VHH binders against p49116. Designs and how they scored, part 190

Target 1, 238 residues: p49116
Amino acid sequence: EGPLLSDTHVTFKLTMPSPMPEYLNVHYICESASRLLFLSMHWARSIPAFQALGQDCNTSLVRACWNELFTLGLAQCAQVMSLSTILAAIVNHLQNSIQEDKLSGDRIKQVMEHIWKLQEFCNSMAKLDIDGYEYAYLKAIVLFSPDHPGLTSTSQIEKFQEKAQMELQDYVQKTYSEDTYRLARILVRLPALRLMSSNITEELFFTGLIGNVSIDSIIPYILKMETAEYNGQITGAS
Key: E = the ipSAE of ESMFold2; O = the ipSAE of OpenDDE; V2 = 0.75 times the mean of E and O plus 0.25 times the DockQ between their complexes.

## First folded at step 9 (VHH)

Design vc45 (framework vhh_enristomig; at its last look DockQ between E and O 0.73; V2 from the best seeds 0.00; counts 0 for: pae E 3.7 > 2, SAP .704 > .668)
Fold by OpenDDE, look of step 10:
Structure vc45 (fold): chain B 238 residues (1-238), chain A 119 residues (1-119)
Amino acid sequence: as target 1 above (238 residues)
Amino acid sequence: EVQLLESGGGEVQPGGSLRLSCAASGFTVSSNWISWYRQAPGKQREWVSTIYSGGRTNYAESVKGRFTISRDNAKNTLYLQMSSLRAEDTAVYYCATLSEYLRQFGDYWGQGTLVTVKP
């Protein structure tokens, strides 16, 4: 059996809407988020092991982990996205809802805490100076998680996850041989992803766009989209 | 509020040409990934063409060489120049950004513009 990931799976280039407006509007935020979501799903689709699981299992996996993948994507693309600016803009837009008493105090707290968690996670990843290979393997580990409820082919999923872990280990040992604890240090960040609410993420980045439609419900459609639709997004503007 | 308004549809003979327009408001066309989609009667929606923020374009294989996507930044309008039209090009045509595409999953695709290719 060949490796789970190849060099082609390391590339993860997000193209932002251009130019960035002086004031980030909801559309810009949603568009940026949408592009990241699609890129993440396209990335998953590009993995032969993922394809081998079949459409139903693929859909179930992505439904289970889209928030984690999305969040890893945010971290990986934080500079290109100007994530801090986007998050600040999101907060500003939420101010209207707050002022209009559309949100309970508890909900406001939850949302703000989530934003904080997102920022902290991304900052922590930046501090660790996670490279493209490590991100790819981390995303694979997250994607091929067998512990989600309702999954089929859990043994195969577990096998793929183990393979991702082994490849990550090998890569880290080879690339960062002087840092004996690097692997542990980066893996210990994964639990933070499970603590983040997919619902709040969806609300922050997508609610203004999709209304009552859930990301969960649209995932099957995104996964069925033609590959050609993603190519321009991956390769960029020129 | 982001709005996209398609126009330019009509009836045309095979081999004919037609230009569709998508007038955008609430966002800048030049700053967005914008695509044309179409849905033929009784068929699934399909992707037609995209112009990306940087001006790069992409086309479905079925329309490559016949359709041209472009934009007028000053008018904030997207275009689809269709040539060598075929019967199978008959469909309602929609324009959408990637995010607008997601919005449309709520069973709302806007009005679109109907293109009918028949002898």
Scores: ipSAE 0.433, ipTM 0.755, lowest interface PAE 1.3, mean pLDDT 89
Fold by ESMFold2-Fast, scan of step 9:
Structure vc45 (fold): chain B 238 residues (1-238), chain A 119 residues (1-119)
Amino acid sequence: as target 1 above (238 residues)
Amino acid sequence: EVQLLESGGGEVQPGGSLRLSCAASGFTVSSNWISWYRQAPGKQREWVSTIYSGGRTNYAESVKGRFTISRDNAKNTLYLQMSSLRAEDTAVYYCATLSEYLRQFGDYWGQGTLVTVKP
């Protein structure tokens, strides 16, 4: 039995590429995003409940929710990433692109709307001062979503999601006992994650990869990676 | 146009040594983590070694004590010094940042450098 998450699952430390270039480029943004994606998948792989679902179910779950996990990671690591600076650079690049191509105006509008939604989400999480435990449980609620098409073991996934919700409620009620409405304010933020397009996230953050491979196609490889190989890409904790 | 270009491979006898190089352009090796990977014919890709920002290193168990990863900041180059080479070390060797490593799951497999250990 035991709790769904332990203290080790609360730790979420992103190491940025260095130095940050004077003028941001697609390589720096892609490397930064790749590190966050890899950290997010490492976090998911470390959960015993996730491991218990089996390899095929694990792959299906992460492929369905990677964009939601990634967006929560962007919000959690916004300061470390200087996310506002990255988004400003992307906006500047898109505004310059408008000068050349009138036929892609509709696509640029979609991308700008996505950036605005992302900024709103990150700002709302910052305003609420979401802590590490709360982020860990929100990620678990998103990960153990039983309603994605093609999933097997949906009853077990639902059980793990309910356990995550229960443990988040217990944590918030004990830690923020004077703030009666905190849990409700946190939970109403989650539906917005499903409205953000994974295709636009790939275009904004993974341009250096999507010319060769999609995030959907690399997920199975990372999840099936041998422990030694996986650990070689993760810096020491503490 | 960030590039990592491998070189230094060749044919050696068992017990021999080789030094592989990974020359970086548009990218600073001293301030980033970079890994060496290898892939033998008919085998899955294998992680070999990583050097982290600040100089800490990790090695796969199969190469510990025989291989040494290092950097030359002035040359902006990563090295893999291989000693006591064995037949099972025969592979194409690649150096990669994390994003470059992820790109290899698609169409891009990089240049690599072939190491052949002949009995």
Scores: ipSAE 0.465, ipTM 0.758, lowest interface PAE 1.8, mean pLDDT 85
Fold by ESMFold2, look of step 10:
Structure vc45 (fold): chain B 238 residues (1-238), chain A 119 residues (1-119)
Amino acid sequence: as target 1 above (238 residues)
Amino acid sequence: EVQLLESGGGEVQPGGSLRLSCAASGFTVSSNWISWYRQAPGKQREWVSTIYSGGRTNYAESVKGRFTISRDNAKNTLYLQMSSLRAEDTAVYYCATLSEYLRQFGDYWGQGTLVTVKP
């Protein structure tokens, strides 16, 4: 038994390609997003409860929630990523695509609505000053969601989610004892993650993969990668 | 615009050495995480070694102590020094940034450089 997460699961340090180019480009954005994706997958893979579910269940679970984990990662790392600058560069690219008549009007609306939702989510998390422990438990709640279609072992997944919720509650009550409603304010942000489109996330951050392969299709390969490669991606090079 | 060009493969006897090169254009090797991967006949592609932007290196257990990853920032080139080569090292070797690795699951396969260790 024991806690669902340990202190090693709280560390979540993204290392950006350096230096930031004078003009942001698709290579910088895609490399940065790829690092966050791998960091998120390694984080999930390192949890003993996740390991206990077995490889097929693990793959199904991550396929169901990778976009939510990625979006939590964007919010947590928004400052180190200079996310607002990246989103501005994406908007400029989108405006150029309009000039070249490459996008339809309804597609433009969908993409801009998604960007707005992402900005709103990240701003709300920053305003609440969500700390690293809270992010780790929120990611665990999202990861161990038993209500995704097609999952096996849903009873075990539900028990892990309940444990993550209890550990978050205990942490918030002990650490933020004067903030009576902090837990409730944090938890009401989670439904917004289900509104994020993985298709649009791929278009925004993984340009160059669109039309050939989806993140969903590569998750089994990412989960099988060597632990040493994951460790280097987590710790980065100082 | 972004390109990684592998070279230096060839045939070698067991116990021999080879040095692979990866010439980069469109980005700087010192600013990126760059890895070597390999794919043996009938096997899945596997990670070999990574050098990070800060200079730290990591290796797969199967090559630790025999292979050395390095870079020459002035030439914008990554190297893999392979020593004490064995038959199981026979594979096509690829260098990639992380995003280039992910892109290779689509239609953007590189040729790599072939290493053959013959008895």
Scores: ipSAE 0.257, ipTM 0.646, lowest interface PAE 3.7, mean pLDDT 82
ESMFold2 (binder alone), look of step 10: mean pLDDT 81; pTM 0.819

Design vc46 (framework vhh_enristomig)
Fold by ESMFold2-Fast, scan of step 9:
Structure vc46 (fold): chain B 238 residues (1-238), chain A 119 residues (1-119)
Amino acid sequence: as target 1 above (238 residues)
Amino acid sequence: EVQLLESGGGEVQPGGSLRLSCAASGFTVSSNWISWYRQAPGKQREWVSTIYRGGSTNYAESVKGRFTISRDNAKNTLYLQMSSLRAEDTAVYYCATLSEYLRQFGDYWGQGTLVTVKP
């Protein structure tokens, strides 16, 4: 009945680990990425429509779309993260791995293609100057995706996605009334998110995690946390 | 500086029970969330259970109703009570905080404790 998102859902503020090391390392990159992932999941939890779907459906949605949410978060927080510097450090590490014969050429090619796709996506969002409201609605559109296998309540999920699309349209038409094709230009960027491998995202940003435990496996923990407990985990050491 | 020492593993028959322990040093179990993971030979580590700072718990679907996670704050120790054990529960079991998982687990996993469910 009310709007899908409120002004509180537009706020998306990433707090980076301090201090930034002189030379980037795997642990700093992983902690930064983990903070962004936690922020993204906490953002999803704060949406009343998301809560209305129930715990099992909520968990399934986030497990299916975390890579898309994470990539949108990378684009939105690119300046705060110094994402270009992080990606340069990853590329440097990969080039050194070639010289040490640690990785096959085929694997390096796959990873480099992923980095190029990610850079292209972030650059396109930056060129469009996507604002906080637009990011919030794009995240809602990918979150409420009814087409992932194994979902229940797909009709309700589809209704929430449609509501997100309608509210984004209303916002863009009112705020950017002079740019007739802005909405179309924004929406055609979204399919690229599904072409990026969640496995490669895990390797790039979550290297050093033991046993390659999937991000899907830890999502239920984060979604179940109390707000005070969540804040304690994210900010307790800062 | 975080150290976790697992114990309590052993050999059991199908349908049997074991209680695993995880003794923590360098941090306080009551102020953190702590998880159990397991790894079967040749497989990736999989999550088993978590207890959160506030005392609520969560479990992998494969162990729900059979395993119970708990902690003793005075002893700074985490437990995993396992019942109705099956052959597929055979694995080395590890305990871990989520924060250490994200920051130090590239550097740290203890020896774990081996659980073998005999055929």
Scores: ipSAE 0.000, ipTM 0.154, lowest interface PAE 12.9, mean pLDDT 79

Design vc47 (framework vhh_enristomig)
Fold by ESMFold2-Fast, scan of step 9:
Structure vc47 (fold): chain B 238 residues (1-238), chain A 119 residues (1-119)
Amino acid sequence: as target 1 above (238 residues)
Amino acid sequence: EVQLLESGGGEVQPGGSLRLSCAASGFTVSSNWISWYRQAPGKQREWVSTIYSGGSTRYAESVKGRFTISRDNAKNTLYLQMSSLRAEDTAVYYCATLSEYLRQFGDYWGQGTLVTVKP
């Protein structure tokens, strides 16, 4: 069958909008986040195993896991994005939005908890010094999750997830042979991704772009884009 | 697949009015969000206004009360009615859907329509 992922799936290059504005704003944050989202979707669509599942299954899988893929992408690209600076700007913007929208104290707590969970996740991945191969396989494990509600073809999805897990194990054991517990330390970080609300991620990163529509509503549209269109969305101006 | 064609730009005097049009093909204007952006010479592209699928509208602070975004569902066309125009409104104006908005990241935007406010 060959490997689940090729070397081309290891490269994950985020091109940020050209100059960072003097003052961060919702539109710059949304543009940056949108580039990462499109890069993540293009990455998923390039996997032959993913393509083999068919368009309907592809749409259902990405709708179920886009937040997990996006969060892994944030961790992987944290340095390129200056994520800590963006999170500080989001907190400031969120405080202003909360005041205008008169959000409840419970909602404020949920959003702040989400930001703390995101920071903790990114810090944990940085401390482990996760490499490009490890990120690619972690993304594949979350993409090929057979346990989301409403999925069909769960047996085939499960086989691809098991293949991803097997290939990650083989890579880690060969590359980090002296670190017996590295794979375990990596895998125990994954459950945290499912504790993060996709609705809150959408409010934090996509408010300026999405407005009254959800990421869920645009996913089928994005997945049907031609390769040239994907490239235009993720590379920006040269 | 999705195509947007801007028109209606020209030269106007301060305080004048213009109506910009954006003809759409490959998608339905009435069920999608569409935005207007502008770019002045030597400056970054700036968001101007959005109309969402449900019909609600949003405007940049600099144009509130002067510009009105609307659509004609029968003609599948987006409009920007501009009034009380000022020299600072001089720019090339672009319309964009989600796909076209993200194309601003690269060189995929069309020529747009030029609005010049001259004394």
Scores: ipSAE 0.000, ipTM 0.170, lowest interface PAE 12.5, mean pLDDT 79

Design vc48 (framework vhh_enristomig)
Fold by ESMFold2-Fast, scan of step 9:
Structure vc48 (fold): chain B 238 residues (1-238), chain A 119 residues (1-119)
Amino acid sequence: as target 1 above (238 residues)
Amino acid sequence: EVQLLESGGGEVQPGGSLRLSCAASGFTVSSNWISWYRQAPGKQREWVSRIYSGGSTNYAESVKGRFTISRDNAKNTLYLQMSSLRAEDTAVYYCATLSEYLRQFGDYWGQGTLVTVKP
């Protein structure tokens, strides 16, 4: 019944906190990441197919894939976020922590490897010049993943994923008709998203969250937010 | 609009010293990592040195112990202090903000400043 995604789902506009601090700090990084996370969840919530699955399934899907959606959002919004500068600041902090003997070498190695994987992913997406339509369908493919444990509507989720794949194929074939292998190059990027630890993503980008709040615990709340409350979280103070 | 403007190049004898400057506009040098690159005639660009947002530094082995990268936050300017210069240091020197995410080739490059070490 019509396309899985509309033109409204291609628009993905991140508004950064202002002003930018002289030195990057955990609060600025966390605020920026939180806005991207809220934008990503609002994007998912606005899809009619997603709504049709029901609240329990919606919550389970987003809990399973928020890190994949967030990482795709980082790649798509890398320029707006100055992501390279944020990651350079994190690397500098980690290098200083090694010199000051504040963190274990094993933990620093895990975090550095995660940063390198994130850098490699974002670089590959930039080199492929992934457009807004392609990002929207890639996000839909990861959102409608039927293979997460505990899902109850797996056949319906699989149908929506297949629809996303078919619509992406149709778009790429029409828009990039001269590049026979573009779709394959795009799709082979997706497995890398599942190799990235959600716990390390949370530590890097959300360590500034106040209190004992985990991303997993706030997901149901974000998905149930009124539109006005959601808009306040996305835009913050202008 | 991000702009980088290099200066301070010139001619020097082997063993001499020069200080290069890179004036930045459109971004804050203290908040970003910035690199010096050089390109000798007929050769590819070679990374020389980098300073990270927090002030830590890194150097190519060929220049380690001879070159020092630094910043003046008040002037929003990056520097490269070059000592014990050799004929092989002859090149156009560029400052650049490089992204490992957006491009392997630098996002923002200056016009460069020529350093000639005459034997």
Scores: ipSAE 0.000, ipTM 0.109, lowest interface PAE 17.4, mean pLDDT 81

Design vc49 (framework vhh_enristomig)
Fold by ESMFold2-Fast, scan of step 9:
Structure vc49 (fold): chain B 238 residues (1-238), chain A 119 residues (1-119)
Amino acid sequence: as target 1 above (238 residues)
Amino acid sequence: EVQLLESGGGEVQPGGSLRLSCAASGFTVSSYWISWYRQAPGKQREWVSTIYSGGSTNYAESVKGRFTISRDNAKNTLYLQMSSLRAEDTAVYYCATLSEYLRQFGDSWGQGTLVTVKP
């Protein structure tokens, strides 16, 4: 049996709409987030172990973890996205909404707390200087989570997660041999991903889709797309 | 308001040619990946072609060599030049950015532009 991930799974290149507008708007943010979501789902689809679980299991896993994959992608692509600029624009819009009484104070507080948690997560990953191999294995660990309710084939999913954990350990121990606590520092970051609401992520980044379609509802369609159509959506020049 | 508006469809004989247009407003077309899709009555949506922000292009195998996607950045307009048209090319054609494509899973595509290839 070969490794869980190949070198092709380490490559994770997001191409942003360019140029970035002088004043950010919901259309630009939604298009950028949609590209990252598609890239993340393409990444998952390309894993042979993932495909081996079958279409129904694949759909259930991605529905359960898309927010964790998306958040890891935001952290990994933070510089390419100018994520700090996007979040500042969202904060500014929220402050204007408070002043205009367009949103409840409780909702604004929830959204602001989500933004702060996201910023803290991305900052912690940047401080750790997580590399492409580490991101690939962290994404695999969250993808192959056997503990989501309603899953079938949980023993096989657990075996793939354990394989991801083992291969991450081997990589870190060889590459960062002088930092004996690096793996532990990386792994303790993962629980924070489950504390972040997928509903609030949708509100922040996919505002252009709200009211028309939910991320949960589109996942089965994206996963069932013909390979050529899927590649046509995400293959692009810089 | 941000939108894409399709035009240029019509009736044509087999082997004929048509050029479809997709006019963008509220955003700059050259900054986005924009795709052409088509849907025949009773059939699933089919991706046809994409032009990327860098100017590179990609095509579905069924249209490769017959269709050409292009854009005029000054006019903020996307084109699909169709040649050697076949009966199976009969469909309503749509243009969409990635986020607009995702929206169609919840709602209708919009009007699009109808292409009918008939003997």
Scores: ipSAE 0.424, ipTM 0.746, lowest interface PAE 2.2, mean pLDDT 86

Design vc5 (framework vhh_enristomig)
Fold by ESMFold2-Fast, scan of step 9:
Order: C-alpha cells, then sequence, then structure tokens
Structure vc5 (fold): chain B 238 residues (1-238), chain A 119 residues (1-119)
C-alpha cells in the first residue's frame, strides 16, 4: 500500500568507537564491525514489510543475507570507518604471516583474494557516488531476496524485492534524470556481493567475538534486541 | 564480578532427560536476556535457547519441542530442561548474556557443564 521505505530508513549513521587507536588492533576492528552489523540488523528490523513476514522468516532472511548487507554497509560507511586503512593493515599482517606459516599459505591467499574483491566493490560504489537513498534500496533488494536455499514464503519476499526495485528505479529516474544508464550501472554491482564468503568476512572482522561463535548463531538475539538495549550496546549510552 | 555457574551435566542414554542449571551472581536473571549455548568436540559454539526479560523464549530449530528454557527469579537461576536426548546433543553447555557474548569477555563464560549422550 505505502512505500516500502520511508525517510527514516534512508538515515544510516554509524557511530565509531572513540578514540581511534594509533595502531589498528583486533578489538577496534571487531567493535567497529559489530556496530555496523547491529546497525544493519536494526535497520532491517525497522521495515514494516520485513516485520510483516514474521519472526521465523525474518531470521532465515537475515541469516542468508547478512554478509551482503554488511558488505553494502562497509561500502556506505567506508569513509567514516577509514575502511581502506583497516584493509591495508589486515593485508600487511597477512603478508607477514605468509613468511611464518607454510601450511596457512593457501588460506592466506584465499583471504587476500577476498580483501581484493571487497576493496574493488567499495571502490566501484565510491566511483558511482551512490547516495543514501540508493544504498537503502540496494539493501532492501538484498534483504528481500527470494532465491536463497531453504526459504519459505518466497512469493511475498519476491513481491517486496520487486517493490524495492521499482522504487529505486523511480528515485534514480527522478533524481539523476540526465544519466539514462545509472540504474543499470548500480544494479550490475550487486552480483559481486554473492561472491564474497561469509566465513572469510567473519575471520576478518569478527575474530574478537567469544570462542569462535558464528554470526549465524547471534542473529536471532540481535533481531529481538530492545531499542534501549541496542542503543546501550552500540553507542555506549544508557 | 558477574559470574555464571553451570551445573547438572552428566552421562545419559539416548531418549533420556537432564536438567541443567545456571546460577547467576552479580546481576539479576529476571532483568536480563540469558541464553544457553553448547560446544561439541571439534565444533563451533552453537546457540541453543534464549529467555528474554519479559519471559518469552526462543529455541534453535534442532532443539525445538525437546528443550525448555526457564528461570526461577527467587533463586536467581536459569534452567534448561532437556528431553528426548540424541547423540548429537553431546556438548559442553554454557550460559551467557548477549552483552557478555559480544564484549569478548571470555571470563563471563564459565567452565560449562558437560552433557554426554552415550548409546
Amino acid sequence: as target 1 above (238 residues)
Amino acid sequence: EVQLLESGGGEVQPGGSLRLSCAASGFTVSSNWISWYRQAPGKQREWVSTIYSGGSTNYAESVKGRFTISRDNAKNTLYLQMSSLRAEDTAVYYCATLSEYLRQMGDYWGQGTLVTVKP
């Protein structure tokens, strides 16, 4: 009936841990990533269409797409996070590790290739100068993906995805009327998100979580977090 | 000085039942979201169940209908009632709050309680 997303859903403000350390460490990277993940899930939870699908479907959707949402969030918040600096530090660490551990060489190469794909994605989004409205709809398209294995209620999910695509098209045509191919350039970036391994994202950004616990296991908790608890966890404010 | 003390584990045969306890010190069980997790040998830590401050509950798909999470506010203790136990339920069981889980505070995870389902 109404629009899929409101102006409230366009606002996406990441609050970074302060102060930024002189040298990057696992704690700072993990806390920054956790804040972005929480912001992304809180964003998804606030969408009426998402709420309408019900708790079990919500959990299944976010489990299937959290890495894609997180990666879009990294691209959107790249400047605020100084993401290029974080990635450069990780690359330097991995290059040094290659010289220490012969048996981890294949894994380090796989992780390096993932970092390269992530940097290329973020660079392409930056070059296109994707705005906050466009990011909101790209996240909605990713969230309402009906084609993940094991999903039920796929017809309703597909309907919401099509609505997201239609509203993005209307926005781009109105706002960037002189650039007839802008929407196509934006949409062809999305398949790259599915080439990025969630296991490697966990290793790079969430290694500071307790006992190698998976993002998959914490998703139900984050989705059910009360607004006051969410604010306390993410901003450090009561 | 937040402490969670798990107990009640042991050996049980398939189809059996067991009740785990988590005694809380330094915070109030009824005011917090508290979860049960488990870690099987050679596997990642897996979420099992949560009870929310309002008393509502949630369960991992693998344990739905077999496990029941509850709390006794007077005893400041969390419970996990396990029934129809299977070999794949063999694990060390832990209780933790969400904030402890996310803050890299390994000290908030107790020693756990071992559950072994032996045929």
Scores: ipSAE 0.000, ipTM 0.151, lowest interface PAE 13.0, mean pLDDT 80

Design vc6 (framework vhh_enristomig)
Fold by ESMFold2-Fast, scan of step 9:
Structure vc6 (fold): chain B 238 residues (1-238), chain A 119 residues (1-119)
Amino acid sequence: as target 1 above (238 residues)
Amino acid sequence: EVQLLESGGGEVQPGGSLRLSCAASGFTVSSNWISWYRQAPGKQREWVSTIYSGGSTNYAESVKGRFTISRDNAKNTLYLQMSSLRAEDTAVYYCATLSEYLRQTGDYWGQGTLVTVKP
């Protein structure tokens, strides 16, 4: 029928908790990350194609791809979040944990490798100067992934993913007509999102809020929130 | 509308115990995850403890082994049992749902209940 995404889906504005503390702590990092997670889920819910899949399929789809959406959101909002400062604080905390024997060296190494992969991804996206339309379509491509286990309506999901890919191609070819290889450079960045562990993302960004329960456990709750409650979470407004 | 009413605070000596209560209306405590937060004068709000819909619990490192979060589904009430209280536990204590936890301003929180630990 019409385009998969409208101009309203290009708008992606993260409002950070204020004031920023003198020293970064788990509470501030978790609130910041939670706002981005809520914004990402609100964005997904606003897509008519997403709603057309039905609630059970929608929940399964977001459970499968939330880490990819979240990571794209981190890259898109890296400047607003001062993400480099947050990651530096996490690294400092992890290095102190090694010195105090609070965590195993193998686990610290695994987490540090995840941080380096995240930094590499965000730097790649920044270097490519990905615009708001491109981010919207990349998020749609990862959202409408038909290849996650346990999904129903996989044919319809695949059609929406192909539509997202076609609309991204059309946008890039028209907007960046002199850069014949731009689309290819953008698309080759997406597989890296699948290499990032959702468990490590939870440990880095959601420790103070989630504890021993996964993001998977809260996704159905978030997806059922009223629009006003979503807006309160992501903008700090009632 | 969601309403949370905190009670049970007061003055105690170091090493003492208190049980805080949070009476809920407009939602069911057994179906939601609910947290305790605290704010000392001149300091930021600090997360203290959470109980999840399935009954599992989590605690801030500073209170582990001293505080216990629980709920009574029949009374639709959340509790925080505090033991071995220290001067640094002095704060106004709030209960909040997940949505309230993420709100930026203190006007989204109830009045709370004051806990003062002093000799």
Scores: ipSAE 0.000, ipTM 0.150, lowest interface PAE 13.5, mean pLDDT 80

Design vc7 (framework vhh_enristomig)
Fold by ESMFold2-Fast, scan of step 9:
Structure vc7 (fold): chain B 238 residues (1-238), chain A 119 residues (1-119)
Amino acid sequence: as target 1 above (238 residues)
Amino acid sequence: EVQLLESGGGEVQPGGSLRLSCAASGFTVSSNWISWYRQAPGKQREWVSTIYSGGSTNYAESVKGRFTISRDNAKNTLYLQMSSLRAEDTAVYYCATLSEYLRQHGDYWGQGTLVTVKP
């Protein structure tokens, strides 16, 4: 019944904390990343098909795919976030840590490889000039992944993923009719998201969370957050 | 361990003023994201104001122009200056960092500090 996503699901507006400090710190990066994570989860919870799966399935899906959604959000919001500036600051910190032997060379190598893969992914999406509709459907394809362990509604999830794929195909063929291979170029970018470590993402972007709080532990809370409270925290008042 | 302790509440008449305090331990107020929330009996928690690590602030529309969030870095304390108080401002007020707020979903909040606006 009707399309999987409406025009309201194409809108994805990130409001950054202000002011941006002269020298980036873990708390500013964490606030920025948390706003993007909240926006991504609010986006997911607004989809009628997602709501129809029920609370337990919703929590399981987001726990399984939050890193993929977050990475797509980083690519989509890279300019608003000044992501290149954030990553450059992190790289500079890591290079100083190598010289001071504060971190193991193997750990620094893993983190640097993750940053390189993230930059490569974001650059590939920018080069393809992925639009808001394409991002919305790519996020839906990732969200409605039926292959995560422990899911109980896998047949329905698979149907929603197939519907997302079909609607993306229809959109691309209509909007980019002269570019026969565009859809293929877009879809082959998705497997790279599953190669990104959620543990390294948490370390790079969420180290500023106070106390022993993991992204896994806060997901159920964010999904249940009141819309007015969410909007007040994330968008800010004028 | 991160701890936040609220104080400064009391009874006040409409149009009055109060200053709430939030004493922090286990982290530095000047480098962290900290918010004020309030909850009236039988109502959902309502976000009131946030001060970000860089010092910028946000306010709920219902309190904008009447409330001011600030901090004293030397005392490691957050404040909420409330003016032009209205009956609908009656609530228990809580301060929370992002992490502490998220951890308290479904849990009992600390005691907070009660503000009662009586005609």
Scores: ipSAE 0.000, ipTM 0.226, lowest interface PAE 11.9, mean pLDDT 81

